# Ledger of designs, part 160: miniprotein binders against q56419

Target 1, 326 residues: q56419
Amino acid sequence: MEGRTLEEVQEEVFKRHGVLVPKKELEDLAKALEEAGLLLTEKVEARLKEEEEKLKRERPMRLAGLSYPEGEREARAFLEAFRASYPGEGEEARVLLMPHLEPSRVPEVYGAALAALEKTPPPERIYLVGVAHRPLKEKAAALPVPFQTPFGPALPDLPALQALDALLPFELFNTPLAFREEHSLELPLFFLKGRFPEARVLPLLVARRSPELGEALKVVLRDFPGLLVLAVDLSHVGPRFGDTPLTRTLAEEARRRDLGFLERLAEGEPEAALAFLGANPTRIDGVEVVASLLPLLRERKGKVLAHRLDLEAPTLSAVGAGTLVL
Short names: E, the ipSAE of ESMFold2; O, the ipSAE of OpenDDE; V2, 0.75 times the mean of E and O plus 0.25 times the DockQ between their complexes.

## First folded at step 15 (miniprotein)

Design fb11
Fold by ESMFold2-Fast, scan of step 15:
Structure fb11 (fold): chain B 326 residues (1-326), chain A 105 residues (1-105)
Amino acid sequence: as target 1 above (326 residues)
Amino acid sequence: TEEERRFEELFDYAREYLREGYESGNPEILRQAIELFKEALEIAKRTGDPEREALVLWSLAAAYFELGDKEEARKYAREALRIAEKYGDEDVIEYAEELLWELED
């Protein structure tokens, strides 16, 4: 409760400290604080409101011309080149684990994913689950708008998204701005839209472990069947990620951790996969996604199609990537 | 101290942005990582922590290499080597020498 005038403030200061502070100095200080605070807050709020309004209508491409070609013809050729980089045949997927790492670093791993998609009947919808690289207000979020791609917009499955929202203890559409720049959705979506141009999408981000998301998705998938895609990367090791420089031994350990994790998922044992990582599960990107989706991964047997540890020799660092079908 | 806590916060965020920039191939995210690492570097220099300073300089070299700016990467790698030599950290010396050799070739 502070309703005091400048004169009252000046008088109180004089009484307590024996110093008469000119009213002009008190005025200048109050004005400087108010002007700086109001101008900064208003500018920030205006920018955020403008970006949120844009995201209510569509999610534009951010990595076109950088990670993939902007034009449809060039994008198609690019996608086919990745398929050609994998010498094997795929297997039908009900659940697909694929990377979201820059595709040029692990082309054979994306090629394996494309091979699996070739063997998979076209789904009516894709549940695309990525990793939040920005804070979310809740443990998970979705953005119910068209996502632009070089192959045309990937349309949201609004009925399935609403069914999912209704089953969750939090608002699903809670952080639109987190989707403005999110490569864990954009890069897999490029490949998925290229292969299944008619499929609708549920673009989902996981920031923290949400068992309620997995339980809700199990229910929604009964009424709205589709392809479940986990877009996650594996080991991150070396100085570039704040770790010890990569040695032959550490690289072999990272490969064994990645493969041990994927192989246990392929046996339909996701709890065993998480336990295998032990006390250091954060060394694998997407652990929170797998932990959230346990009900959808249990007792589903499959196959690891590809795995690579992408070595960046100049920085003595590496990132693991893999393709798993269940 | 407060500065040590601020260093850890900046360095952790910078590492996360470097990861995002690497994974997405987005040069703007890499430039954000570089800005955060430069803030952390200033704290390491001010507090006189050669181990933290060498680590940040190494991370800056990695970020610039990822951007394709090999000259800036070499600059930061050489600075990391110089600090490691003063500190007597044989491991960091070896790491910096290996990076520099690969950047030249």
Scores: ipSAE 0.097, ipTM 0.533, lowest interface PAE 5.4, mean pLDDT 83

Design fb110 (at its last look DockQ between E and O 0.04; V2 from the best seeds 0.00; counts 0 for: pae O 10.5 > 1.5, placed apart)
Fold by OpenDDE base, look of step 16:
Structure fb110 (fold): chain B 326 residues (1-326), chain A 105 residues (1-105)
Amino acid sequence: as target 1 above (326 residues)
Amino acid sequence: TEEERRFEELFKYAREYLREGYESGNPEILRQAIELFKEALEIAKRTGDPEREALVLWSLAAAYFELGDKEEARKYAREALRIAEKYGDEDVIEWAEELLWELED
């Protein structure tokens, strides 16, 4: 290798391709490179190209056996347990805001989402809008391939995706590698596919606010009606995110921001929700998604079903999660 | 041992923060990773575990590299290499050499 560390290669790959290759994969690749006398960068690039080519066909599960069960039977039991963790009843959703945090951290929030889905007629398609935790070439992206789940593949709605692409001023089908490890789609999709096995999916990622996306989706939804799902987390506070360890004051502020954001969304005032956050000092994850989908959120009234600020004790950090129906 | 447990915990979270910092581009997360790695490093030194020490040193090098601090990255990469060579950790040798090469450009 032209002496690039796995991390440097990872960084370069991330910078160039918007994909964080897992260190283990880089390690395996580095070993393979060493064995082959090839530069890590070249092999990583070759591997990434191979992975990109695979992503033209399907997006495999990455978190099966980790965040959720791989087997269908166990996965169904998992869904049922999560639903049971929320004691309330849901409401019909036309728009569902739900978390993408590790499910075990906020089971009742996912349970609330499942409760809402129980009251929701099976959609023909689901517009699943996640957060890009990796760089995208454009403000938003889509991956028009089947996403594997324990319940079978979530199939893309190609006609609707094409209609959306045609209305955007940028290429929607960009940065396929950003989808490879993106949990903001995979985790919500588990629950959505489990509840609506026949629904087609539009897997979308937002990296930066794209008003164009919201306007385009508003048009597409006329011809291609479906459930809109915002897969977003809320506040991120504590040392992991550059704050002091979680205190009562910090937790209260995080909750205030989360609930204030969700309540304003529930009132059909997404611009007020964004304005309420200001500089977003508690780092609400879903800001760019909400900012992109303003045309779809305006004047829609709904209900906050659940909220949790979950403490990660080892890091004294916390992440907010919520479920909102509109 | 409790120290070993603490090491593994610190190292785990440090790696998670390194990843998250890398993904988010947030330097504060990277700095937090560095602090956790530094604590892990001290444990590895105290327990006399050169394999863990080398691994943490390399991880520190990577974190500093992500922060754009080439000087500290080079420092830790060299130390990682030194320890890894001494104890025959081929993986860390390779990784440290690779990082050092990138840092010489």
Scores: ipSAE 0.008, ipTM 0.227, lowest interface PAE 10.5, mean pLDDT 85
Fold by ESMFold2, look of step 16:
Formats: structure tokens, C-alpha cells, sequence
Structure fb110 (fold): chain B 326 residues (1-326), chain A 105 residues (1-105)
């Protein structure tokens, strides 16, 4: 490791690959290398390269047995229980905004998404746009491989992905490791694949707003029609998110920001929705997704089906989630 | 300084992992956040920065609570309270006391 500290190794790996390797994992590796005489940096890099190569073939389930059941029969029952949590009727969606928050925390919000899917003709493909929680090499990325689910693999729509890549000023397939643990795709995909088992998927992540992505998607959707899904959580407030402790006033502000944002989107006014947030003081997640997709959201009217600001009292923090159909 | 830059980087990464652990329910991500917070805590103690120390201790209590480890959550919440009481941060005192009350069942 060239005389570097474990902290310096951690930093270099993060800069190169967008994966933060915990110090304990590095310490365990350093012990093994001491006995074998191997360099820590070389072994860590080899492991990350192996993981990257695996992700070029498929993306395995990471949350089965944690957020949803691993077996298909149990997963289907789980899906139906979530639908039952929302007593209302949905509406047909050409665009669906749904959360990526742990499903058990907002069951009726996911149930509302399922209700919308019941009214939606099965699409040929789903454009699933999540929020990158790890750095990307570019503003956005895709991973053109099967994503495993309890309902079978969600197959990529390779022609649509290639058409999208060709229209962008950067390589779309740029950061496979960022998808390794990305729940903003995996959690919504469980619900989407369960309802549309034949649909292919374009698994997309946004790290920073990209007007180019929205313009390119507008063109690709014309030639490759499908369901556009924004997998977005809303306000993030409180100490868990590096904030001050949650007060009643902050929670009410977060709810007002969530609903005001969603309502303006439902009016077909995405620029007004972003302007309403300003500096985004309640840290609505996925603002970069909405900002990227403006051409697909303009003048498209719809309805907010559900919203919850989920309070976790012990951490004095809250996360908002909503379901919007356009 | 280099120590201050290291703290800021560790704390930033730890917060992102904590958020991810909360959103996913994945305990391994939470344990990773804890390890980073512990390293940041050692820096805050060495530099004598009670505001940073209390913030990290509070974050550790939250992370252990998410893991269901009540003993560790109580330990870090009590230490955060001790620091907050010494420098008079009444907001942190109130919230630490609320968490400890919750953990006493």
C-alpha cells in the first residue's frame, strides 16, 4: 500500500470507484495481507474489480429477506398486502412518481402506486429513474443487465438503452459499482416487476441534474413508448440527515414543502414545483431527477394519490413519501 | 488542517451511510456508518471540539437504535447528554433525554 494509512487507502478507493470501504473491513484485510505479505491496496482493488465485473452480467437482489421476501409465493402475498393498505382506486399513469423509502414505513404510499398500476395498461418497458446514493462518473448512469427480483429477472431494454446512450454527450454505462447497493431502483422495481412481469426495464440513476437526459428521454420515449417512473422520496429532515432536531414546526414545513411540490407537479408545472422549493430547505430527495426530466413533466396533469411524512421519534427525524400519477 | 479535513470527510460519508441504512433497512450499511462515526469521534476527542463530539455521539446513538442495539444506543445517548450539559446545549439535552426515556421501556 505504498506506506499509506488506512484512511488514505479508503479515500483513494472512494475517489476511483465511488464505494466507501469501512475502516474495519480495511483493517481485516490489512491483517490478512500482513500474514501473506500482500499489499492492501492491490487486494482491495482486485475485489472491487471482481464486483464490477459481476455487475456487468447481472444485478443481484440485496434486500430480499430484509425489505421484501425472497421467495416468489411469499413476495406475491407481500405485494397484495401492500395494495390492501391503500383503500382507494388509482388512475392510469403515463408517469408515476413513487417512493424508494423502506416499504414497511409507508405501506399506503406503495399501495397507491399499485392502485395506479392496476389502471395502467401493461407497458412494453419501464423507464425507472432513481437517485444515485453513490457518486457517478457522469450526471446520470444506467446498468444494462438483468436485475434479479423474486418474480424473476427484470430484463434490460437494450435497444432503448442504446438509443438513449447515443443521444447523450457522455457514456451512459459509466459506473456499475454505483448500482451495487442502490435501493432507489431495487425497492420500486419489486413492485413494478410484480405487476408487470413482461415489461423490460431501463434502470437509470441521476446524480446531478442533466437537461440533456430529459431531452434525450423525450426522443427515446417517442420511439420506445413505456411507463416513466420517478423513484423519489421527499423531505428529509432531522439529525439523521445532518440537521437540527426535528420540531413540530419543521415537520409541518416539511409536509407543506412535500405537498406543494407534488401539487405543482400534478398541475403540469415542474418548473414552478422546483421554484417553490428554492434552496430545498427540507432536502426533498430526487429534485435532481425532476430537474433532469422537465420536458417529460411539462403540461402533464395528474393527481396526488398519497403522501406520508414518516416520523421516527427516537432519531427525531422524518422522511416524506408520495405517490403521484401524471 | 488535515485532521479537520479528515473529520469532515468521515462525518459526511457516515451520514450518507446512515441515511442509506435507514432507507434500506440494511444492517450492514448501518454498521459501516457506525465504524465511520467512531473514527470521526476519535478525531473530535483529540481536537477538543465538544460540538462535533456531541453531534457524532448523537449520530451513533441513532445508528445503534436503528440496529436494535438498545445497550449501545443508551451508552452513546448518555455520553452525548453529558457533553451537551457541560457546554449548555439545551436542545441536545432535551432530545437526548427523550431518547433515553424511550430506551428505558
Amino acid sequence: as target 1 above (326 residues)
Amino acid sequence: TEEERRFEELFKYAREYLREGYESGNPEILRQAIELFKEALEIAKRTGDPEREALVLWSLAAAYFELGDKEEARKYAREALRIAEKYGDEDVIEWAEELLWELED
Scores: ipSAE 0.015, ipTM 0.344, lowest interface PAE 7.5, mean pLDDT 85
Fold by ESMFold2-Fast, scan of step 15:
Structure fb110 (fold): chain B 326 residues (1-326), chain A 105 residues (1-105)
Amino acid sequence: as target 1 above (326 residues)
Amino acid sequence: TEEERRFEELFKYAREYLREGYESGNPEILRQAIELFKEALEIAKRTGDPEREALVLWSLAAAYFELGDKEEARKYAREALRIAEKYGDEDVIEWAEELLWELED
């Protein structure tokens, strides 16, 4: 096996597919082949193409048995436990901002989201907007297939997705592989499907600010009304996230920035919310989603139902999470 | 250099996978982050860059800690501290000491 060849294959795959495959996996694959070199690159690309083709049919669960139970009964009990963790009553949501962080880290915040969903009439469709954790070929993307959940498949709203695609200056269904491992959609979807089992879904990812997406969604929502869900986390501070170590001062700053951002959104002032963050020094990951969805957030007043800064003291790090109804 | 460019690429994406693994709770992504950090560590050792070496070693400790592998976390945190103390990296000294304090008992 040649280290240079593995490096070239790793770079080639990353450039073409946005997937950085560890050299150990490439080495293991090469050892299984009768010939190395060119065949290794071809085999990796064939495997990625095969995976992409599978994603054209359905999106399987990736976090079942890890972040939520695989079985329907156990999943229901799990969801009810999260609801019970929030002592308040919710409010009807036209727009819901909720986290996508591992639910066990911020149970009260997910409980608040569930409380809001209890007060919300069942929507015909949910516009679920998450944050891309892998490169997209365009600023945003969608995957028009059933997403598996313990409560049954969340079916895509094909007419609404097609209407959206027609209004965008880029192909909406542009990066299927980015949806293979995407917790910003899968974790909120678990809760949304549990509450609204009949709702169809538009699973959308934002990688970079796309004003075109917000403008197009405003048009589509008029013809295909539904619940808009922004699945975003708030501050990310500390060495775990490539930032300065958590101190009492930084924790207070992160909470202040999280709450100031959410409160301005609750006043129907999303531009003010973005301006308040400035350079976004605590890395609120909702910025690109909010910036893309401005036309849908202006002049909608609501309430912050919950906020938590989840502290990981051993790594001097923390992540903010919140629930906002508009 | 070419090796410095490759280190920055590996380290950047290893940290993105570390963040994703933490946020999602997916151990497969954490294991991929670990493998990418190990590739970056080899470059830091080969190029004789103790600042990068200490940073990668601490990142490995944090990844193993999140994975629940306290023994590996302790091993890498101790190695990160040793290198950081030798070269006066006050940040990594603080980060490693905090993690080790939690892991000792």
Scores: ipSAE 0.638, ipTM 0.858, lowest interface PAE 1.7, mean pLDDT 90
ESMFold2 (binder alone), look of step 16: mean pLDDT 84; pTM 0.847

Design fb111
Fold by ESMFold2-Fast, scan of step 15:
Order: sequence, then structure tokens, then C-alpha cells
Structure fb111 (fold): chain B 326 residues (1-326), chain A 105 residues (1-105)
Amino acid sequence: as target 1 above (326 residues)
Amino acid sequence: TEEERRFEELFKYAREYLREGYESGNPEILRQAIELFKEALEIAKRTGDPEREALVLWSLAAAYFELGDKEEARKYAREALRIAEKYGDEDVIEFAEELLWELED
């Protein structure tokens, strides 16, 4: 062990690979390694390599039994309950912005997304753009494998993914491990697959602003038409996110920030939406996605179907979520 | 100081783990965040910094709430509110009291 703590090993792996290994797994490994005379870091890296190899075949469910039901029948009932949480009717979407936070916190917002999907003709493919919560080797990435869901596997659109890869100045399939635990894809995909079981998917993650991605997607969408989904959350405020405790004034500012952002997107003015956020765009996690996709969002008018600032009373924190149809 | 540096380090990584646990819904990561926050809390108590102590207590409330342990979350939130009265931001105190009152229902 050479004087390294489990916390130091956990931090080293997180910095190097963007993967947070639970302390219990490190404790189990440390016990086995002490008996065998091996180094903990080397064993963890061998296991990460094994996980990466598994991801070349398929992306398994990680949140089944936690954020949504494992069984297909129970998953269908769950999805219907979320739809029922939104009393309105949807509108047809060419572009859909929906959240990716825990669905149980904002059921009416996911219900609004489901309402929009009900009014949308079944696409041949879905361009699902989420936010990377782990470091990527490039500004964006994709994983070209089946993603498991309770409704069956969401199959990758290999020709469209390959066309996209060919247009980018970097390798698109660059960080498989970033997809191992990525709720910004898994949670929206649950709802999308339930509504469009035949659609193939392009699972995309954005870590940093990539104008190249937006330009390439504009070209690919002409040849491979489909539904564009931006899976993004809005304001993150309070101690939970390293901010100051929430006050009424700060909550009102967060609501105004979220709605002002969404309303400007609905007017087809994504640059104005970004400018409206002002000096602290990092408080809305969708900023890098919107900034990357500007060519796809300009001059598209639409409607904000739902918005909620989900308040956590005991933590004085909040997360904003919304559904926007373009 | 050494204790202040150790607090900043623990609190920074605890917040990153809390964010990761929130995003992924992984209870083991949330439990790890709780352990890091508890270590940071001991330092805040020893150094006598009520502002940092309250921030850690609010963060522990957040972690327990995410785990679904609402009883522990309320416990830490009430303790944070008690400590907040010492360094005092009347706006935060008033708002927190109103929210906790609603939650008790």
C-alpha cells in the first residue's frame, strides 16, 4: 500500500479515469491484495479495463430498481403514472428539451415530455444528447452499442453514428467508461424507448462546448432525419451543489433564470438564451449542450410545456427542470 | 492552517461525491460522501468555525435526504439551523424555518 489511504486511491482513480469507486469495493480489494502482495491501484485499473471491455458489447441498466422498475409491465405502469402527472396536452417536437434528474422529484415535467412524445410521429432515430458527468478524452463522445432498458434494448444507429464520426475533428467513440454510469442518457432513454420502441438511438455526451458537433449534427440530420433530444437540467442552487443556503430571493432568481433561458430558446434565439444567463452559466448544466448545438436551435420557435424548481426543504437546495418543444 | 487545509480538501471532495451520488443515484457513493462530510464536521467543530459547521450540516442533511433517510436529514437540518443562528443571516434563518415547518407536515 506504501502509505496510501483508501481515500487517496479513490481520488487518484477519480482524477485519472473519472470513475468514483465505492469505498467498500476498495476495502474488499485492499484485503485481497494484502494477502497476495499486489498494489491496490493496479488491481482497480485492471477492473476498469474489464468494465470497458464489457461496454464494447452493451450498456447495461444501472438505475433499474432504483429510479425506475426493472420489469416491463411495471415500467409501463410507471411511465403511465408520469404521463398522468401532467394535466395538459403535448405538442409535436422536432427538438425536445427534457430533464435528466431523478424523475420522482419532477413527475409533471417528465409527464410534459411524454405528452410531447405522444404528439410526435415515431422517428426512425433519436439523437439523444446528454451532459457528461465524468471527464471525456474529447469535447464529446458516443457509445455505439445497445443500451438496455426494461422495454428491451435501444439499438444504436450505426450508419448515422459513423457519418457523424467522419465529420468530426476527433474520434467520436473515445471514452466508453464515461457511459458506465450516466443518468443524463439512461433516464431520458427510459421514457423515449417506452414511447418509441422501434427507434434507433445516437447516445451522445457533451463535456465542453463543441461547435464542431453542432455543425456535424446539422449535416447528419439532413441525411438521417430524426428527433433531437437535449437531456439537460436547469438551475442547481444551494449547499448540495457547493453554493450558499437558499433564500426566497435566490429561489426567485433561479426560477427567473430558468424561465428566461427556456423562453428565449422557444423564440429560436439560443445566443440570447446563453447571454441571459450572464456571468455564471455553470449554474445551469445545459449550457454546454445548448452552446454546442446552436446551428440546430436557431430560428426554431416552440413552447415551454412545464417548469419546476424542485425545493429540498431540509437542505436549502433546489434543482430546476423543464420541458421545451421546438 | 493545516486543519483549515484539510477541511477544504475534505469538503471539496465530499461535495463532488454528493453531486455524483445525486446524479447517479448510487447509494454507496452517497454513503462515502457522508463519511467525508462527517470528517469535515469534526474539523469545523475543533476549529470553532460556525459558518463552516453549518455548511457541512446542511450538506449532511442533503446527503441523507438523497439516501431517503428523511429522519436523519431533518436532524442535521435542525442542527444546521441552530448553528446558523450564531453567525446569523436572518433571511436564510427565516426561509429555513418556513421550509422546515412545511416539511413537518
Scores: ipSAE 0.150, ipTM 0.554, lowest interface PAE 4.0, mean pLDDT 86

Design fb112
Fold by ESMFold2-Fast, scan of step 15:
Structure fb112 (fold): chain B 326 residues (1-326), chain A 105 residues (1-105)
Amino acid sequence: as target 1 above (326 residues)
Amino acid sequence: TEEERRFEELFKYAREYLREGYESGNPEILRQAIELFKEALEIAKRTGDPEREALVLWSLAAAYFELGDKEEARKYAREALRIAEKYGDEDVIEYAELLLWELED
C-alpha cells in the first residue's frame, strides 16, 4: 500500500463498489501480506544459504546433457568433432580470446580455439576470465573450488588465487552464488579441461571494469605463469538485445566492428581496440573484461584465427564470436 | 472465416514451437514447428493471401536455418523473397535478403 492510508483505501473501495470495508479488515489483510512476504524472504534466504554452502565444496555442471555430453567418452568425441570443424592450424597462445555462447552455434570458432590449444604447451594453470551475468558485490570475483567437468574436476590454483586476493583492494571471493549458473566460465572450461586435464584454474568473473584486477594479475602471472583466457562474446545486435531488426547492412557493420576490434587487439593495442568501438562499446560483450586487463594485452601481437556473426534468424538478431591468439 | 482462424491458430503454435526449439536447441521441436508452418502455408496458398504466404515462407526459412538445413532454408527464403517482391512486403524482402546473404557467405 505504498503512499496510501487505510482511509484512502476504504474510500476508494466505497466509491467503486458501494461497500464500506472496516479499517480493521484492511489492516489485518495488510499484516497478513507483510507476514507472507517475510516468510517468502526467509525461505529465499534459506535456499541461498544452502546453495552457498554447496558452493564451498564444488561447482557442479549445469550445462551437461544440454551444451555438451555428460559422459567422458561422449565428451571426448564431441571435443574432437569441434576441432575437426576448423580446417586451419592453430598458433601458440599466451593469451587466448574465445567465445562463451552456445558452442553448437559457432563450432568452427571453438575449433579454432582448440587448434590454438594444440599448439600451446600445457600450462600449469589457466587464468579463465569470464563475464558476470549476475550481479557481483565487487567489480570482480573468483570461486576457489573444484569445477566439475565430464573430464573430471578442474582444480583451483589456491596459492595463485590467494596471491591475487592479497593484491586487490576488495575481497576476491565475494559472490559465490554468481558462479552457480555461469556459462561464460563453464563452456570455455569444458574445452580447456579436455585439452589440459592437469592444469589448475583461476575462475574469474568481471562485472565492471577493474583496472586494479589487471594490475594485480600482471604481478601474479610473473610468479605464477600460465595461460590467460578471455571468455568473451563480441557484437550483440538485433531486437533480442534492444536494437532494431537486423538487416544486411547492420550485419556487415557488426562484422566490421568485431574484426576491427580483434585486429587492434592482435596488434597489441587494446586501447585502440576500445576506442574503435566509439560511442557504442556496450554492443560488444566483454568490453569490461578487455578494459580490466589492459596491462596484460598491451604490446602482445597475435592473430585472429576465426570470426563468425551467428544469425538467430527467427529473432533477426546476432551474436559475434571470435578466436584470437596473443 | 474458419480457414482464417485455423491459419492464425497454426501460425501461433508454430511460432511458439519455433521459439522453444531455438531457445532449447532441440531439433525435434524445430521439426514440429516446421510441420505446423507447412500446414499454415497450405491454407495461405488456398485462400490466396500473398502476405501470409510470404510470412510463412520466411518462417519456414528461419526454422530450417536454425535446424541447420541450409538448402531448405535457401529454398524457402528465395520463395519468400519472390512473393514479397511481387506484393511489396518490404519487411519480408529485408528478412529474406539478410538470410540469403548469410547463406551465400
Scores: ipSAE 0.572, ipTM 0.848, lowest interface PAE 1.8, mean pLDDT 89

Design fb113
Fold by ESMFold2-Fast, scan of step 15:
Structure fb113 (fold): chain B 326 residues (1-326), chain A 105 residues (1-105)
Amino acid sequence: as target 1 above (326 residues)
Amino acid sequence: TEEERRFEELFKYAREYLREGYESGNPEILRQAIELFKEALEIAKRTGDPEREALVLWSLAAAYFELGDKEEARKYAREALRIAEKYGDEDVIEYAEFLLWELED
């Protein structure tokens, strides 16, 4: 009723339905709708607080039975099938860039990541940096609880998380609800936990570039060495993402953009990688993560193991995915 | 006509199933979309509507591509291209040519 008087509402109802509704009944209805809205808001708020309290204990699987099997045996066979889909050998990684899109769409890219993990000595901990798909109260956040997987819980590295929190100008554990449904952590974690079952994890989300995060992580990694994993997707092109339908030319441009970005990272030149994207760096999902982690990526040379631009034919859209070891 | 209404109904539900199928990665939902598109294709052929026929053939190509059935995707994309070229459907021509390029071995 915004911008209309009760008299105007009364006249509208009479004109359309031939019934005169007394003003007091319209007032009572409006009051009841307002009260119902307040009760619904209270109920939603209570449910969110309940979910937030549960997240203080553990982060349950959300994609089990959908993106990966629930059972440990089936999950292991599924993971090994991804490894088999990549015909190459891996390289040892100190930093691993891998995707977080639906694994079945780019099995060879996840297979390349698995190949790299096979060549990598088991780390004591994994710094798993994903992209926030829900708003964070700060530029970055972490959730210091066990993350459930079919291979058992991935346990948080509490001392390393506390050391990180102490160095940041904001509270690290600021938005637990953002982790309730976050595939940029859950999907890579499935593969990482399957390969390194004993490793502890620092589950980190970046919403906006945070150079203070990269600076703090550089300090923490010296005292708490581990594997750094950037769980990021590459180009997002086509109508699903606000662009025109994909053509051969646009697909080739997206592939060149992805590979140019990854190749510059492989040269240890992350600023050059960001600059290469030109006027539209935000077309690549991982830009804010890379921009936040510059101190950890400089002068680290490596290799692009795999790249795919995955076509979603019904929408003529595509998402780029790659595996990079540094 | 009643057949035109039945086509619109089938095509609408087929597109809804297709979207749910590729978003969830569920092959059973994709197969359901394919069956609905096949029924819509029968109507388009009987009613002699080449625009609808080309659109359904393209949708079948896209659905089979998402299902991972590259041979069926190629088959329907070729057929979509054939009908679209004959009747001047420039959008379907471009879509089918792009998918066929992506499917090249």
Scores: ipSAE 0.631, ipTM 0.881, lowest interface PAE 1.5, mean pLDDT 89

Design fb114
Fold by ESMFold2-Fast, scan of step 15:
Structure fb114 (fold): chain B 326 residues (1-326), chain A 105 residues (1-105)
Amino acid sequence: as target 1 above (326 residues)
Amino acid sequence: TEEERRFEELFKYAREYLREGYESGNPEILRQAIELFKEALEIAKRTGDPEREALVLWSLAAAYFELGDKEEARKYAREALRIAEKYGDEDVIEYAEWLLWELED
């Protein structure tokens, strides 16, 4: 629409598509449109629709060559190096909690997850639950397409996804663009596909607490048994995340907060784990996932295999990561 | 008001993208955070808000540091420190001094 400012276009696109397009990208598009005489908003919306249509076919790798190698052989060696970074043995997992931050920051934590997968019988399917880093139209979403990995495409479990969709009070496949760049699914999936190359996947994102998702998943898991994976990071503390600079005392508090949370989950007491974190749950990005999946976590006992607080000395900030088997 | 709302929205999403860029290691997400912070910076400059300006400048320094662009990180950290010192923002002074010290060595 003619006469709109770039700020109005940015806001309009965000309202309609849940995507905040940087002004520089809109400026670049506006320059390209000068010769064509097209409306900027229409061009942006057409591009987003094209990207959504492509996502109906497949989800391409975004972090290959950055967080993990593109080639299968190099990717295999990379995965085995992470396993080697953890000196312990794993435990069989029916539910696995693992991180989704950059693997090179906490290799021993990913190694612990790999150790657990090593002890776990190959599942027919993996319910991979990550955290939405972009707005979703609903509380949760899924994308029912192959996710590309260096080990080949991770195929969607369409019957199980359809069964899940049928039980939910909202449309499950509601925000395809949220999956275009989503490390909370892509990074754990790299490790899961490497260990279970034949498993199908249900790639799920949680933006806000959805008890209906947990109830529906409990029903679907009965009919379509598989491995449940919660891909979540723990404490986020320090100036990078809007807090005061990290002191030794604050770092110790973050470690205690993370471990207290994980240990209560390991006792099969997820409500106690949430209560332990206190009134403000925003310090741990996995809170909304755990709160959504309560029916699947109650009375399941397990073990914390690893925990690390990744310290960034220049910013005096930290992110917690852990591996929990239930 | 409208400018203030736009600043808060841009700054909030820029920080979320900075967090995502740190966690994922994805340089494109970091570049998106940088562009959103630059938009917020222009609003802070136009509205004459030195406290917001200093905070955004430090945020840009942190984003460039994570991206591996040490020269841009140093530039923004120095400017953040200059403004923060003038207006007595102890937090931003401390953040900028630590980052500048790290960039020296």
Scores: ipSAE 0.014, ipTM 0.360, lowest interface PAE 7.0, mean pLDDT 85

Design fb115
Fold by ESMFold2-Fast, scan of step 15:
Structure fb115 (fold): chain B 326 residues (1-326), chain A 105 residues (1-105)
Amino acid sequence: as target 1 above (326 residues)
Amino acid sequence: TEEERRFEELFKYAREYLREGYESGNPEILRQAIELFKEALEIAKRTGDPEREALVLWSLAAAYFELGDKEEARKYAREALRIAEKYGDEDVIEYAEALLWELED
């Protein structure tokens, strides 16, 4: 570390790559490099490039053994247990909105999604749209590689992804590292692959409103028909998510806003759903995805199958989750 | 200031990791959030901002609680409460008391 502090290295990596590496990790790297005489910044950049290279081949499971079982038999039993947690029958979906929250927190909501998938004819491909939890170089991104699951790899639909890329005013495959740790794709994909093992996938992340993505997807879906899945959570309230303390009044407001949002989407009125939320004071994740996908949601009527507000009293926080078929 | 800017960036990113850890259940993400919050805490202490300090201390308590480390969660929640009470931060008082109530027994 000749002439550079760990703080300076941390800031340079953040400015260049949008990744804030904890100082402890940089300290450990600096110690390891002491005898090798390598510069810390070069080593961090080399490791990030190595991770990007690995992601050109496949996206490995990150939550296996944590959020779902690693083995196929255990994973199948797990999926069936979630289906059993929802007492209703599903409805056929052309568009499915489902959560990406840790499944054990809202099992009935995932069960409702599984019920809808049971009534849905197997699609040739799934357009899986999640929410970016890391910075993207553009408003949206995709990763065109197999995603590993306990049910085997979910293969990318390369022709459809290439058709989408060609219609966008930006490079679609722009931030591979954002997909390394991304539960908004991995958790819904577990359930989708378990129900539709033959379907190919377009794994898409939205960081900010991209109307151009929705317009391009409308064109691509005509040539490459498939199931559109919006993997979004709803209200995020309480100190865990910012300076908004959870009160009984706020919890009821979050429920009202979640349901009002979903009900307007079910009427085929996505602009009305966005307008209903206004400034989005309860931080519904679905806002950026719905705003991006307006052309795909207009005039599609459907049904809200489930909704839960997952309350965490010790932290005065809550997350909303729902299942909607269109 | 430069330190205020650095605090805001660290705290924002740490909160994003705390949220991701809660949503995914991934303990590695929670551990990264903790390290970023610890860096933010150093800045808050150095710059003498009790409001920021109390909020970071509570955030550390919440992260440790999610990891199942009840002793560290209790320690940070008590420190958050002490500072929040001294400076009249009613929000952080409420957050810290709720968490400590769960941790009492």
Scores: ipSAE 0.347, ipTM 0.688, lowest interface PAE 3.5, mean pLDDT 88

